# Ledger of designs, part 35: VHH binders against Interferon-induced very large GTPase 1 (GVINP1)

Target 1, 242 residues: Interferon-induced very large GTPase 1 (GVINP1), of Homo sapiens (Human) (q7z2y8r1479to1720)
Amino acid sequence: DKRLFVLSILGLQSSGKSTVLNALFGLQFTVSAGKCTQGAYMQLLKVEETFTEELGFDFVLAVDTEGLRAPEHSNKSKDRDNELVTFVIGLANLTLINIFGENPSEMQDILQIVVQAFLRMKQVKIFPSCLFVHQNVGEATATDQTMDGRRRLEQKLDEMAAIAAEQEQCLDVTCFSDVIRFDVNTHVYYFAHLWDGNPPMAPPNPRYSHNVQQLKSRILMTATQESRGNIMKISDVKSRVQ
Short names: E, the ipSAE of ESMFold2; O, the ipSAE of OpenDDE; V2, 0.75 times the mean of E and O plus 0.25 times the DockQ between their complexes.

## First folded at step 25 (VHH; framework vhh_7z1x_3)

Design c26 (from n2 with Y31S I100S F101S; at its last look DockQ between E and O 0.01; V2 from the best seeds 0.00; counts 0 for: pae E 14.5 > 2, placed apart)
Fold by ESMFold2, look of step 25:
Structure c26 (fold): chain B 242 residues (1-242), chain A 121 residues (1-121)
Amino acid sequence: as target 1 above (242 residues)
Amino acid sequence: QVQLVETGGGLVQPGGSLRLSCTASGFEFSSYGMHWVRQAPGKGLEWLSSISKSGGYTSYADSVKGRFTISRDNAKNTLYLQMNSLQPDDTAVYFCARGSSTDESGRFDYWGQGTQVTVSS
């Protein structure tokens, strides 16, 4: 019997989701061929044998949406995006919300969709875990600059939660922490630029590698804690269809 | 041994109605939220609806709000989906799934084999 941890990654098209996945899992997992299922790319990652007893699961299923709010699909695809996001969040043990750059309009678009989906899960008492990954932001030169970014993100999330709560007539929700377990200081990861400058002249940015290792450690810790609960077995999926 | 068995699918004309059932065994049904998901031919999985363990809270995808109704009977270990005003775009295999309890993350840890719904003239 093999045990499966499900990790979803959401973000707008061209938001660097594949770069994050490759950085996180390129060395620790044997990767099977991916399967695209109409807007979701799924990749099965086998945990190295030396870690399976310690971690309590044998495989990670990475679910990556092709991209939300693609320019070619902007008006017609909003309902489709909402349905896909709700499914992907509901499937996952842990969801990564990937935000690229500092464009306020694009940030608001992804946050609006995500917060609505989490609020719908809360209404049925389902509380998935999430982490935010904010890529390719200006380099933080002091802790105050990172703290300012966290405060602005928290304010935006609280705003989106209040809007969604009004739309759903949910009286017990006034901020994002009412929607899911969330702490802006521990659930948000900032990634430096991949290159320290412009390629091909620029070297790789060593701070990017450190950011990746911090996130990887948090993901594996979450997966270990989830494996002590009711984690899915691959064989159980097959044997349960009778 | 956890089991989920969907029934009630079939062929229906546009505008028609179907009621799907999902019978659960091998676990304490009343302790879990339950969900309906579908997969249209050649398309990805799409979440449709969720219901809390008591049945007191429900949520729906925008594409099915007002047409589909999720319900459960904890005494019979059965989950239901009432589907009205069906259209050809609703043609899919419909799955029920067990969610986590209130204190667990994630939503789908066990799935049924699905039941086919076909809407055609």
Scores: ipSAE 0.000, ipTM 0.238, lowest interface PAE 14.5, mean pLDDT 68
Fold by OpenDDE, look of step 25:
Structure c26 (fold): chain B 242 residues (1-242), chain A 121 residues (1-121)
Amino acid sequence: as target 1 above (242 residues)
Amino acid sequence: QVQLVETGGGLVQPGGSLRLSCTASGFEFSSYGMHWVRQAPGKGLEWLSSISKSGGYTSYADSVKGRFTISRDNAKNTLYLQMNSLQPDDTAVYFCARGSSTDESGRFDYWGQGTQVTVSS
């Protein structure tokens, strides 16, 4: 019965979720435009034996998910998304929330679903971690713009937390940080464009590699912390999936 | 099904050379740009080199420029990476990746499983 760290990713359809996972771990999730992951796809990654003691786990389970708000599921999209998000967040030690672009309306809906799911987990004494990944950030994004982006995100998350609190009758929740451990300055990562120009002729952006490294470091840190507290076994994961 | 399989990795001494191969299947290989990337233990993904569909254009990261050469044989559906003057810091898992045919800037469509390259005395 091996030890697992479960990493999941959520985001809108075609937001580049699979790309992030591929970049982090050298995976083979499909990232083609127009093609979306159906449901949840899981890949088991073996940790090198030399690192298992330090990290405290034997495997990483990477969970790629169907894009949220997919047009093909328009009639039951909200309920389906709620179920999927709740399932994925409940399954994972760490969930990456992937943001691509700035569509306020679509993001609001997703954020509400995500915050609601975390609140539900809290109610049942499950405390998963969360990181935000905001992709496609321009090179000219001045520190000020990034700061403004963080502030806006925090505000939205707090708003969604308040709404969720009301819905779940949780009077002690007033902001997102009351739902889970969250700091907008340390839990949000901005990724540059992957390409320096247009593929297939353009080379990848070196900044992207740096961004990936930063995120990966944070993920491993989180994983190590989780392993010291409550590490899941393969058998536990199977039970949760059922 | 799209598949990329890297081969040619192994143990080599500093200053040595290796040639990696990536065999593609399940798609029209000549219609896609291809890339080599690597990941060292504990480090993030590093781009190394890209080659256009026809092989007419190539690009390299500064870290490997002058030492590595990317090439392709479209008739054999194979991507190559000649690595010369290898150094210990070149130790990593090497991946081939397919470039996106879409105008979406910033995605690799598919990755291989990677091949381990270890440079050590």
Scores: ipSAE 0.009, ipTM 0.253, lowest interface PAE 9.4, mean pLDDT 85
ESMFold2 (binder alone), look of step 25: mean pLDDT 84; pTM 0.846

